VH-VL binders against Prolyl 3-hydroxylase 1 (P3H1). Designs and how they scored, part 3

Target 1, 115 residues: Prolyl 3-hydroxylase 1 (P3H1), of Gallus gallus (Chicken) (q6jhu8r557to671)
Amino acid sequence: SHLVCRTAIDEKQEGRSDNSHEVHVDNCILNAEALVCVKEPPAYTFRDYSAILYLNGDFEGGAFYFTELDAKTQTAEVQPQCGRAVGFSSGSENPHGVKAVTKGQRCAIALWFTL

## First folded at step 4 (VH-VL)

Design Sa10 (from S7 with heavy chain P109Y; framework fv_solitomab_arm2)
Fold by ESMFold2-Fast, scan of step 4:
Structure Sa10 (fold): chain C 115 residues (1-115), chain A 123 residues (1-123), chain B 106 residues (1-106)
Amino acid sequence: as target 1 above (115 residues)
Amino acid sequence: DVQLVQSGAEVKKPGASVKVSCKASGYTFTSYYMHWVRQAPGQGLEWIGYINPSGGSTNYADSVKGRFTITTDKSTSTAYMELSSLRSEDTATYYCARGSYYDILTGYYFDYWGQGTTVTVSS
Amino acid sequence: DIVLTQSPATLSLSPGERATLSCRASQSVSYMNWYQQKPGKAPKRWIYDASNRATGVPARFSGSGSGTDYSLTINSLEAEDAATYYCQQRSNWPLTFGGGTKVEIK
């Protein structure tokens, strides 16, 4: 598992306009301009299922969102909440990202499973 | 196979600007961040910035912020760095390196590196 | 910024000896990478995510550690292992490298 914490300050310094984590796919390399996702290193192509668990909810922003393969067309959004888990298949059907944290610090644990 | 090929050595006067290229091949250029790392003679590695070729977002280290610009030409799969107002302490070998930002939690590791471009700033 | 302290600065050892290189982080990190750099050459990805060997890295190399303490071990040094090894954390901005450990073969 992976513990990741992002703060509003960190994201300003990262120079990202509105995303904490850019849209990606967990088991392949997404080319949003070509609308393809290629299973090649360094992607962990053996991942079948992904989950993220929020450890706190006392921050602003940081929403988890899903897109089409173009990484632009949003299909769903999950508002952060302490103890909330988001589960999804790791493949090209679930491109996802995280919007910028605008105040405070967001901490989450990620888990990946092979079926 | 993945390759990053950089432009040749540069010698510049203080106050000048330098532009270094990094041509990528063997992978989908827009699917990976491109980072720049420099190394002064006899010293360690210093991360100085990145660009996401998809969308063009950039981030720069405080040591070069305000003088450093990273750009890309997607049609040629080439990343560029430009450093202005050169000082003697900018003398270094500059490397481009491919970042592995492909998932939300792993961050970046540099899986492929260019051969390096030596930039010498001298009077 | 997360500061990575590598020790020792230099190791001078004979072929067949075991080398252990340390990397200590100023705060807990989940991932540590290692790069090998030979004089006049670009760094090469060597170990990623603490313990995984990159493709082509000999089995005599191993990485270990968690939290703030990480190490790179070479079980039986070969002449080709003479290089400077840098650790790097990648979880937190800005990305930072250690100062490097130079491995010299007598």
Scores: ipSAE 0.012, ipTM 0.617, lowest interface PAE 8.8, mean pLDDT 82

Design Sa11 (from S7 with heavy chain G99D S100H; framework fv_solitomab_arm2)
Fold by ESMFold2-Fast, scan of step 4:
Structure Sa11 (fold): chain C 115 residues (1-115), chain A 123 residues (1-123), chain B 106 residues (1-106)
Amino acid sequence: as target 1 above (115 residues)
Amino acid sequence: DVQLVQSGAEVKKPGASVKVSCKASGYTFTSYYMHWVRQAPGQGLEWIGYINPSGGSTNYADSVKGRFTITTDKSTSTAYMELSSLRSEDTATYYCARDHYYDILTGYPFDYWGQGTTVTVSS
Amino acid sequence: DIVLTQSPATLSLSPGERATLSCRASQSVSYMNWYQQKPGKAPKRWIYDASNRATGVPARFSGSGSGTDYSLTINSLEAEDAATYYCQQRSNWPLTFGGGTKVEIK
């Protein structure tokens, strides 16, 4: 199953830190404090390329973003749009997460490719 | 082997605060989220919050928000929950549980739980 | 919040019988997890991501379902299976659990 749906959270609640998907790497286990990513279970180490396809656009928030290995320094952000695809290599060069959905429900298909 | 060991039972008066610990061993503490789940006597499970020990980000359920704080001590691989302004409805067994938030199609959701800490709030 | 409704509340069956536990979500979820809890003990992860058995879970247990409808089946009930089973969705924040189904052995 490749379908992922996330529903809105209350963004105005004090002390809440909700991301739809926390920062991770698709083919290794990220240790953000040590700045390393280790290819071991439960990671699917055979993934080479990743893509996410947005199935709807009638929600707010839910931006896809990339970081450095520290999982804090944001390097890029992609705004959701129905039919938009984001493609990237699955390795430690592309740590990524998804910001909170603030209104509605976000649905996307995640896809992985092996060489 | 992975183990989560919680502190002992607590009895508190309404309005007091309680602090419960969850000591982790057998894995890299910062690679897993730590969640807290409570269960009132004879009732079901209620998620109340989590902490990511890598960076300290937290999320709390509305039922406890404003009274609830989760912290960690990475040097001892221990997570703590503090609940203040205790009410009778906070009487429950509190569990810590680890969750490897790798992505939605991978990881080990709630694969290990602490033994539970009973908190009784009575006058 | 996504509400998970488990039915029945209690199942009382004899060893060797088939048990089917239902979990229905108030809206579509991508994945459902199941936990086994015995009296006085912490819950144990039993089934994750709808159909995967956790390590050590007997083959007589299976999970199935998608969207809003999920089930946990015990093919041939054993005495050690007496417990309360909780479903949990992890697709949306906050995380929510069902009210549980208590499986009793006659």
Scores: ipSAE 0.014, ipTM 0.642, lowest interface PAE 7.3, mean pLDDT 83

Design Sa12 (from S7 with heavy chain D103E; framework fv_solitomab_arm2)
Fold by ESMFold2-Fast, scan of step 4:
Structure Sa12 (fold): chain C 115 residues (1-115), chain A 123 residues (1-123), chain B 106 residues (1-106)
Amino acid sequence: as target 1 above (115 residues)
Amino acid sequence: DVQLVQSGAEVKKPGASVKVSCKASGYTFTSYYMHWVRQAPGQGLEWIGYINPSGGSTNYADSVKGRFTITTDKSTSTAYMELSSLRSEDTATYYCARGSYYEILTGYPFDYWGQGTTVTVSS
Amino acid sequence: DIVLTQSPATLSLSPGERATLSCRASQSVSYMNWYQQKPGKAPKRWIYDASNRATGVPARFSGSGSGTDYSLTINSLEAEDAATYYCQQRSNWPLTFGGGTKVEIK
């Protein structure tokens, strides 16, 4: 497990307005231009399932979203809620990112499972 | 066999601009962020910016913002940094380093570094 | 900005001795990295995510810690371990490094 907290201040310091966490895949290196995801170091290629557990919900922005391999075509979005978990396979089926936190602080625990 | 190879040392006058290159090989250039870190003589490490070669998005540290630009040439797998209006405080060794921009770790942070480019600002 | 304070600034030890390097963050961080830098050379990734040794790092090195308190330990110091070690947090932007601990062999 991995505790991650992002604030609106952190986003401003990064100079970001759109995404808190760029679109990626959890067990391979995504090349969105080539529409491929390559299982190579330094990716953790043995991850099978991923989960994000929200520890709070008193922030604005920070939405979790899924895309196609192009990292542009959004396929789904999850509204954060305290105690909500988002589970998904770690592979190229689920490219995902996190939109910028615009107010407050977003804290979540990231979890990975191997079959 | 991942390598980052930087251009040679530069000596510049105050007010000039400097451009340093970092040529990547052994991996898909657009799949990793490229960061720049500097180190003044006898001092510690300071992160100064990054570029995402895929989309061209950049972010710069406040210490260099307004004078600092990072660019890439995808055809040659090369990242460039350019620092303008040089001051004596910009005298440092500048390193490029490969990293992943992930809140969830999918890769190892700053796993490969260039050999460094010394930039000296003097009259 | 998260400030990382490393202590001591310098450790001067003999081969075979145990070295413990401290890195304290001004705020809780979810992971900490360590880099080894020898004079005139680029830094090398040494420990990542608090406790994982990078490829090629000898087993005598270990990292530990959580929250605000992290440490790098060299169980039995070798001559080749003389270097400056920097901690780095990547939990929050901007990325920040500690001031470094210089390990010297006497």
Scores: ipSAE 0.013, ipTM 0.652, lowest interface PAE 8.1, mean pLDDT 83

Design Sa13 (from S7 with light chain R90Y S91N; framework fv_solitomab_arm2)
Fold by ESMFold2-Fast, scan of step 4:
Structure Sa13 (fold): chain C 115 residues (1-115), chain A 123 residues (1-123), chain B 106 residues (1-106)
Amino acid sequence: as target 1 above (115 residues)
Amino acid sequence: DVQLVQSGAEVKKPGASVKVSCKASGYTFTSYYMHWVRQAPGQGLEWIGYINPSGGSTNYADSVKGRFTITTDKSTSTAYMELSSLRSEDTATYYCARGSYYDILTGYPFDYWGQGTTVTVSS
Amino acid sequence: DIVLTQSPATLSLSPGERATLSCRASQSVSYMNWYQQKPGKAPKRWIYDASNRATGVPARFSGSGSGTDYSLTINSLEAEDAATYYCQQYNNWPLTFGGGTKVEIK
């Protein structure tokens, strides 16, 4: 388990289109131009499932979202809420990112599971 | 093999600007962030900024903000740092380092470093 | 900013002895790395995510810790281990390093 906090001011992403966290895959290195995800170091290739647990909801922005392997075509979005958990498989089927936090601080716990 | 190769040493006068390059090879340049870290003689490491080569987004440490710019040239897989209005306290070895700054992956931070570029600022 | 305090500043020991280097964070962190730096050389990533050895790092090195307290242990010092070791948090913005612990071998 990992506790991660991001702020709008510290990230300098307030008012920008840039994400708080760029699109990636949890157990491989994503090459969005080639539409492939390669299981190689430094990725933790043994991860099977991922989960994010939101610890607060008193911030704006910071939506979690999924994409196709191109890292551009959005397939789903989850709005943050205190106590909300987002669970998903760690592989190339779930590229994901986090949109900019535009006000306040987003804190979450990241969890990974191996079969 | 992953390699980061930096440009040679620079000697500058106070108030001048310096531009240092970091040429990457052996991996997909746009799949990793490029960070810059400096180290004054006999002192510790100080992170000063990053660039995401894919989109060009940058972030800079408060200690250099307003004087510091990071850019990339994707066609040559090269990252550049430029520091203006140089002061004596900017005398340091400047390193580029490959990394990723997202909140749920581990094992990505600064796995490869350039050899360093010494920048000396003296009157 | 998260401040990392390393202790001791310098550690001088004989070959075969055990070394323990401490890194204390001003706030709880989950992502902590260690780097080895020899004089005149670039740092090398040595331990990542608290306890994982980077490729090529000898088994005598181990990292441990959680929350605010982290350590790097060298179980049996060898001459080649003389270096400065820096901890670094990768958890919160901005990225920060500790002041370093210099390991000297008699």
Scores: ipSAE 0.012, ipTM 0.647, lowest interface PAE 8.3, mean pLDDT 82

Design Sa14 (from S7 with light chain N92D; framework fv_solitomab_arm2)
Fold by ESMFold2-Fast, scan of step 4:
Structure Sa14 (fold): chain C 115 residues (1-115), chain A 123 residues (1-123), chain B 106 residues (1-106)
Amino acid sequence: as target 1 above (115 residues)
Amino acid sequence: DVQLVQSGAEVKKPGASVKVSCKASGYTFTSYYMHWVRQAPGQGLEWIGYINPSGGSTNYADSVKGRFTITTDKSTSTAYMELSSLRSEDTATYYCARGSYYDILTGYPFDYWGQGTTVTVSS
Amino acid sequence: DIVLTQSPATLSLSPGERATLSCRASQSVSYMNWYQQKPGKAPKRWIYDASNRATGVPARFSGSGSGTDYSLTINSLEAEDAATYYCQQRSDWPLTFGGGTKVEIK
């Protein structure tokens, strides 16, 4: 298991649009302008499936979201909830990011599987 | 073009403090962890600690806990490490290195390094 | 802490020879990284996650291993390969490095 925590930077700047985790793909290097994802170093190209498990819910913001390859067009969003798990394939079909944490600290366990 | 540029060499007396800087450019500063690694003359690499610039969370190696402090200034995309109560054993070259952006342990390993700052502690 | 033991401490070889560097962990690790450091320079990421070459690393370099036993191989040594190579684990905190293997050209 792999613990990842993100803390709100400045609570006076609630509503900021910068991401806690920038949009990326777990097993390739995303070039959003070219609409391609290249399976090359430094990406972990052997990852097949990803999962995130939320360890707490006492924070604001920090929503997990999926996009098209352009890293801008949102296709889905998952609201954080203590004990909630979200699973998805690690490839270019699931570009994803995490929106800014606006209050408190978001902690999750990240998991990756190879076939 | 990602760069990490560190401050210049320092010579200090035992008991003094020194603050080393690492200025980042070419990427979103708050999206990546910043780690610090030191190397004593003729010796190997030792991980010192990290900071998550997004929230300011830090972690330190047991060998430096309580004496070393890592901070950031997001407005200048700069990470700092302050070494206090300096001892001769702290003589080393100190490197900053960029870590994973979405995953602290299993994400991308240190992909960019600063050029190093030599800190010499002598009487 | 996870202790990484590198051997040998020094390899002195001629151009064209094969170099094999060993890194052994005190307990099983998921992934091993390697860094190249030349005198007076910062380390460079060289091999990550056991076997992946970083961008710009020559094809003569390869990494292998799993569990507690890892190695870095240079199949035909060139003069520019003279450096110290460090392994690193990131399976658990604190992050730890091996003591390094210095590769020298005769």
Scores: ipSAE 0.011, ipTM 0.561, lowest interface PAE 9.6, mean pLDDT 81

Design Sa15 (from S7 with light chain M32L N33A; framework fv_solitomab_arm2)
Fold by ESMFold2-Fast, scan of step 4:
Structure Sa15 (fold): chain C 115 residues (1-115), chain A 123 residues (1-123), chain B 106 residues (1-106)
Amino acid sequence: as target 1 above (115 residues)
Amino acid sequence: DVQLVQSGAEVKKPGASVKVSCKASGYTFTSYYMHWVRQAPGQGLEWIGYINPSGGSTNYADSVKGRFTITTDKSTSTAYMELSSLRSEDTATYYCARGSYYDILTGYPFDYWGQGTTVTVSS
Amino acid sequence: DIVLTQSPATLSLSPGERATLSCRASQSVSYLAWYQQKPGKAPKRWIYDASNRATGVPARFSGSGSGTDYSLTINSLEAEDAATYYCQQRSNWPLTFGGGTKVEIK
């Protein structure tokens, strides 16, 4: 497991298409233009299941979200809440990213499992 | 074989701009981020920015923001960095380096590097 | 920004000796990598995620540590190991490198 903390971007970065964490797939290399995800290094191809656990909720922005393979079409969004866990399969069915943190600091633990 | 081949050395006057290229081969250009790292003579490594060639999104270090632009030409699998308003402090070897989209807050290191382009800013 | 402090700045040792390089972070980090750089060459990926050797890295190299304290150990130095080693944190934005430790072989 890994502790990840992200801080708010400055005011001059507002309005950019900058995510706190860009859209990716946890166990393959996503080519959003070609709509494929290739299992090859440096991806951790052995990951089967992923989870993220929020350690705080006193920040703004930083929403976890899922997309189609195009990395553009949002399919779901999870609002941060202290103690909330989000679980999902690590494969190409769950491309995901984290939106910019606009105020404060977001801290979460990332976990990966082999089923 | 993955290769990153950079353009040749540049000598510029203070206030000028420099544009360095990094031509990628041996992999799908749009599947990996391209980072730029510089190293002043006898000094350590400094990360200065990245581009995602697939969507064109960029991010720049505070030390170069406002003077630094990274672009790509997908038809030639080439990434470019341009640094304007050059100062003597910009004298460095500039490296392009390949990273996955996992580069942002992940354990994946830069796995392939260009050979470096020396930029000298002198009056 | 997370500051990485590497020590010592220079290690001068003989073949067969053990080298231990330190990398200390100003705050806790989860992802740490090491790069090897020889004079006049680009850096090369060496260790990732604190302890995993990159392909082709000899078994005599090991990375360890967690939180704020990390180290790179070379169990039995060989002449080819003369290089500067840089740590890099990849946990927090922006990405930062340590100042490097130069390993010299006598």
Scores: ipSAE 0.011, ipTM 0.626, lowest interface PAE 9.3, mean pLDDT 82

Design Sa16 (from S7 with heavy chain S54K, light chain S30D; framework fv_solitomab_arm2)
Fold by ESMFold2-Fast, scan of step 4:
Structure Sa16 (fold): chain C 115 residues (1-115), chain A 123 residues (1-123), chain B 106 residues (1-106)
Amino acid sequence: as target 1 above (115 residues)
Amino acid sequence: DVQLVQSGAEVKKPGASVKVSCKASGYTFTSYYMHWVRQAPGQGLEWIGYINPKGGSTNYADSVKGRFTITTDKSTSTAYMELSSLRSEDTATYYCARGSYYDILTGYPFDYWGQGTTVTVSS
Amino acid sequence: DIVLTQSPATLSLSPGERATLSCRASQSVDYMNWYQQKPGKAPKRWIYDASNRATGVPARFSGSGSGTDYSLTINSLEAEDAATYYCQQRSNWPLTFGGGTKVEIK
């Protein structure tokens, strides 16, 4: 497990559209143009299942979202909530990213499991 | 073995542009971000930007934004930085460095560095 | 931007002494990395994710810390350890480095 904290973009960085985490797949290297995801290093290819647990809710932004393999077509979004857990398979079925935190600090625990 | 080999030293006049190359070998070029870090003589390290070779997305430090462009040639596994409108404060050694892609939480910081390219801005 | 403050700026010690280098972040970071740089050379990855030694780094080096307070310790200084050590955070963009601690051997 990993504790991950991201803070709001400060005034010097206002106007950036950078996500907190860009769209990726947890166990392979996503090529969104080719619509493929290749299991090779530096990806952690042994991951089978992923989970994110939110530790707080006193921030704004930071929404977790899923996309198609094109990394553009959003298929689902999960609003942050203290104590909320999001579980999903680590493979190419679940490309996902995290939108920018716009106020405060988002802290979550990331967990990965091998079957 | 992983290697990053940079182009040779450059001497430029104020207002000119400089382009530095970083040729990667020994790994899948599109699986890692390529970062650029500079160091003025006698000073510390300053991160100035990155490129994700897979999609071409870039991010630049405020100190160089508007004058700085990073590109790649995937066919030759080479990253390039170009800095325009050169000023005396751009005199530095410029390093390319391999970094983790965005989802790696615990490993692969700048694990391999190029040897550095000295850029001197003088009249 | 996350500001990393390293102290002391210069540390002058004798061979065999223990050195402790500090790196403090202006806000909590997930993990801290350390790089060793000798004059005229590129930096080398030295410690990553707070406490992991990079390949080839001697066992006398250790990293520790969490949140805003991180340290690099050299248990018994050797002449070859004379270098500037930089901490770096990777929690938020932009990536930032500390100002460096120069380790000198008397």
Scores: ipSAE 0.011, ipTM 0.597, lowest interface PAE 9.4, mean pLDDT 82

Design Sa2 (from S7 with heavy chain S31R; framework fv_solitomab_arm2)
Fold by ESMFold2-Fast, scan of step 4:
Structure Sa2 (fold): chain C 115 residues (1-115), chain A 123 residues (1-123), chain B 106 residues (1-106)
Amino acid sequence: as target 1 above (115 residues)
Amino acid sequence: DVQLVQSGAEVKKPGASVKVSCKASGYTFTRYYMHWVRQAPGQGLEWIGYINPSGGSTNYADSVKGRFTITTDKSTSTAYMELSSLRSEDTATYYCARGSYYDILTGYPFDYWGQGTTVTVSS
Amino acid sequence: DIVLTQSPATLSLSPGERATLSCRASQSVSYMNWYQQKPGKAPKRWIYDASNRATGVPARFSGSGSGTDYSLTINSLEAEDAATYYCQQRSNWPLTFGGGTKVEIK
């Protein structure tokens, strides 16, 4: 388990578009152009299941989202809420990222399981 | 064996532009992020940006946003950083460094670094 | 931005002595890495994920810490350990480095 905190990006900065966490897959290296995900270093290939637990809700932005393998087509989004957990398989079926935090600080615990 | 080889030293006047290269070998270029870090003379390390060579996505430190552009040429496994509108504060040694595809989530360090390119901007 | 404060700025010791380098974050971080840099050279990965030694790093080096407080310890200083050591956090964007601790041999 890992505690991950992201602080707000300055609201006044025009054109700032960096995400808190870029789209990736938890157990393989995503090649979005080729639409493949390859299980090799530096990926943690042994991960089977992932979970994120939100520890607070006093922030804006920081939404967790899923995409197709192209890392562009959004398939789902989870609004952050204190105590909310998001569980998903660690493989190529669940590419995901975290949008920028625009106000406050987002803290979550990331958990990974091996079956 | 993994190697990152950078272009040679540059001396420029304020307002000029310069393009620094970083040629990668010994691994699949598109599987790792390429980061850029600078170090002013006698000072510490400052992260300035990255590129994901697979998709071409970039991210920049606020201190250089709008003036610096990172690109890649996948056919030659080379990353480039173009420094525009140079200021005396840009005088530094610029390093390219290989980061993991997971980057921030995994805590993976910059495991290979280029030898550095010194850019001097006359004041 | 997360600010990393390294102390001391300079540490001057004799061979065989123990060196302890501190890195304190302005807020809690999950991932702390350390790099060794010798004069005129590029940095080298040294410790990652707080406590793991990179390949080739001597056993006399150890990293520890969690939350906001991290340290790098050299149990018995050798001449080749003279370098500046930088901590780096990767928990938040932008990625940030500490100001470095310069280890000098007397």
Scores: ipSAE 0.012, ipTM 0.637, lowest interface PAE 8.8, mean pLDDT 82

Design Sa5 (from S7 with heavy chain L105M; framework fv_solitomab_arm2)
Fold by ESMFold2-Fast, scan of step 4:
Structure Sa5 (fold): chain C 115 residues (1-115), chain A 123 residues (1-123), chain B 106 residues (1-106)
Amino acid sequence: as target 1 above (115 residues)
Amino acid sequence: DVQLVQSGAEVKKPGASVKVSCKASGYTFTSYYMHWVRQAPGQGLEWIGYINPSGGSTNYADSVKGRFTITTDKSTSTAYMELSSLRSEDTATYYCARGSYYDIMTGYPFDYWGQGTTVTVSS
Amino acid sequence: DIVLTQSPATLSLSPGERATLSCRASQSVSYMNWYQQKPGKAPKRWIYDASNRATGVPARFSGSGSGTDYSLTINSLEAEDAATYYCQQRSNWPLTFGGGTKVEIK
C-alpha cells in the first residue's frame, strides 16, 4: 500500500492538463497502439486485484476512469468521495487512469492483493 | 536486451545550442517514459526532464525550463534533448534513462541508463 | 521540491566491515530508490521501493526505511562495492536525488 496526494499546483507544475496519472494496467505494460498488455518488468506481474481508497472528496477533477486497451475509449468513471473504495482486477481488462486535479488536493491509498 | 546508446561528446561556446540523441533498443519504445539527468563534473545527479514517447507529453525542470526541449522519433526509437543559450554551468555529462510508462509517481525507478554524453561549454 | 540529504558524504572502511548509508527527505516520501555509480560510468539501479534489490545486486545489500528516513546497508563490504550511492525519490515532482555517499575501500 501507498499514499498518493496530488494538488492542482502539482499538476500545473508538471505540465499535465488532461491526466494526473496516464492510462495504465497494474500488472503488465500496456501498448495501447498494438492493443496488447505484456507481463514483464517494471510491472508487478504478481498483482491480482487492485483497490484505491479516497481519503477526501473536497477537490475538483481527479476522477478515476477505465478505458479499453486503446487507452482512449473511456468505459467507466468513478466520482471521488471521502471513504469510497474502488476495487478491480489488476489485469488487462481494467486499463485505468486519473484525470487532472483542477482545484484542491486529492489524497488516496493504493492497495494491491495477490491470490 | 534493453540498450540505450547516446551520441558522442560535444564542445560548445556560450550562447550556442546542443542536441544529444539517445537510441533505444530491445523494448517497445512507446511503453516507457524517457528521462534526462545531468551530472556536472564531480557533482551529483540532477533530473532535468522527461518525455512520454507515446503521446509526446514533456515536463522540464525549472533549472532548464525555457531553454530545453525533448523530442522523439518513433520510427528510429530515438529520444533527443536540445538545450539552447548554453552557459558554463550547463557543462555536465547528460544521461538518458528509461522510466515507468504509466505510473511515474510510484516506485518504478530508472532501470536502464545510456552511457552518457559529455557536453562542455567553454569560451 | 523535496530535498534529500545523504550522510555521511564519504565512508572509508575495510573489506568485511558493515556500511550504513543514510538518506533523509525534507518531507515524507512513499518511494525511495538507490543507484550505484562507479567512476566514469552511468548510474545503475540498485535498490527500488526502499527495500527491493534490483536483478544482479548481491544479497549483502539491503534497503530499509519509511517516511523521511531511509538507509542502504552493506553487511560485509567487498572491494567491488567502492562507488557513490545516490538516493532518489519518485513520490513528488520534480524528481530529486540526494547528494550521494562515496564508499571507499581502505
Scores: ipSAE 0.012, ipTM 0.610, lowest interface PAE 9.2, mean pLDDT 83

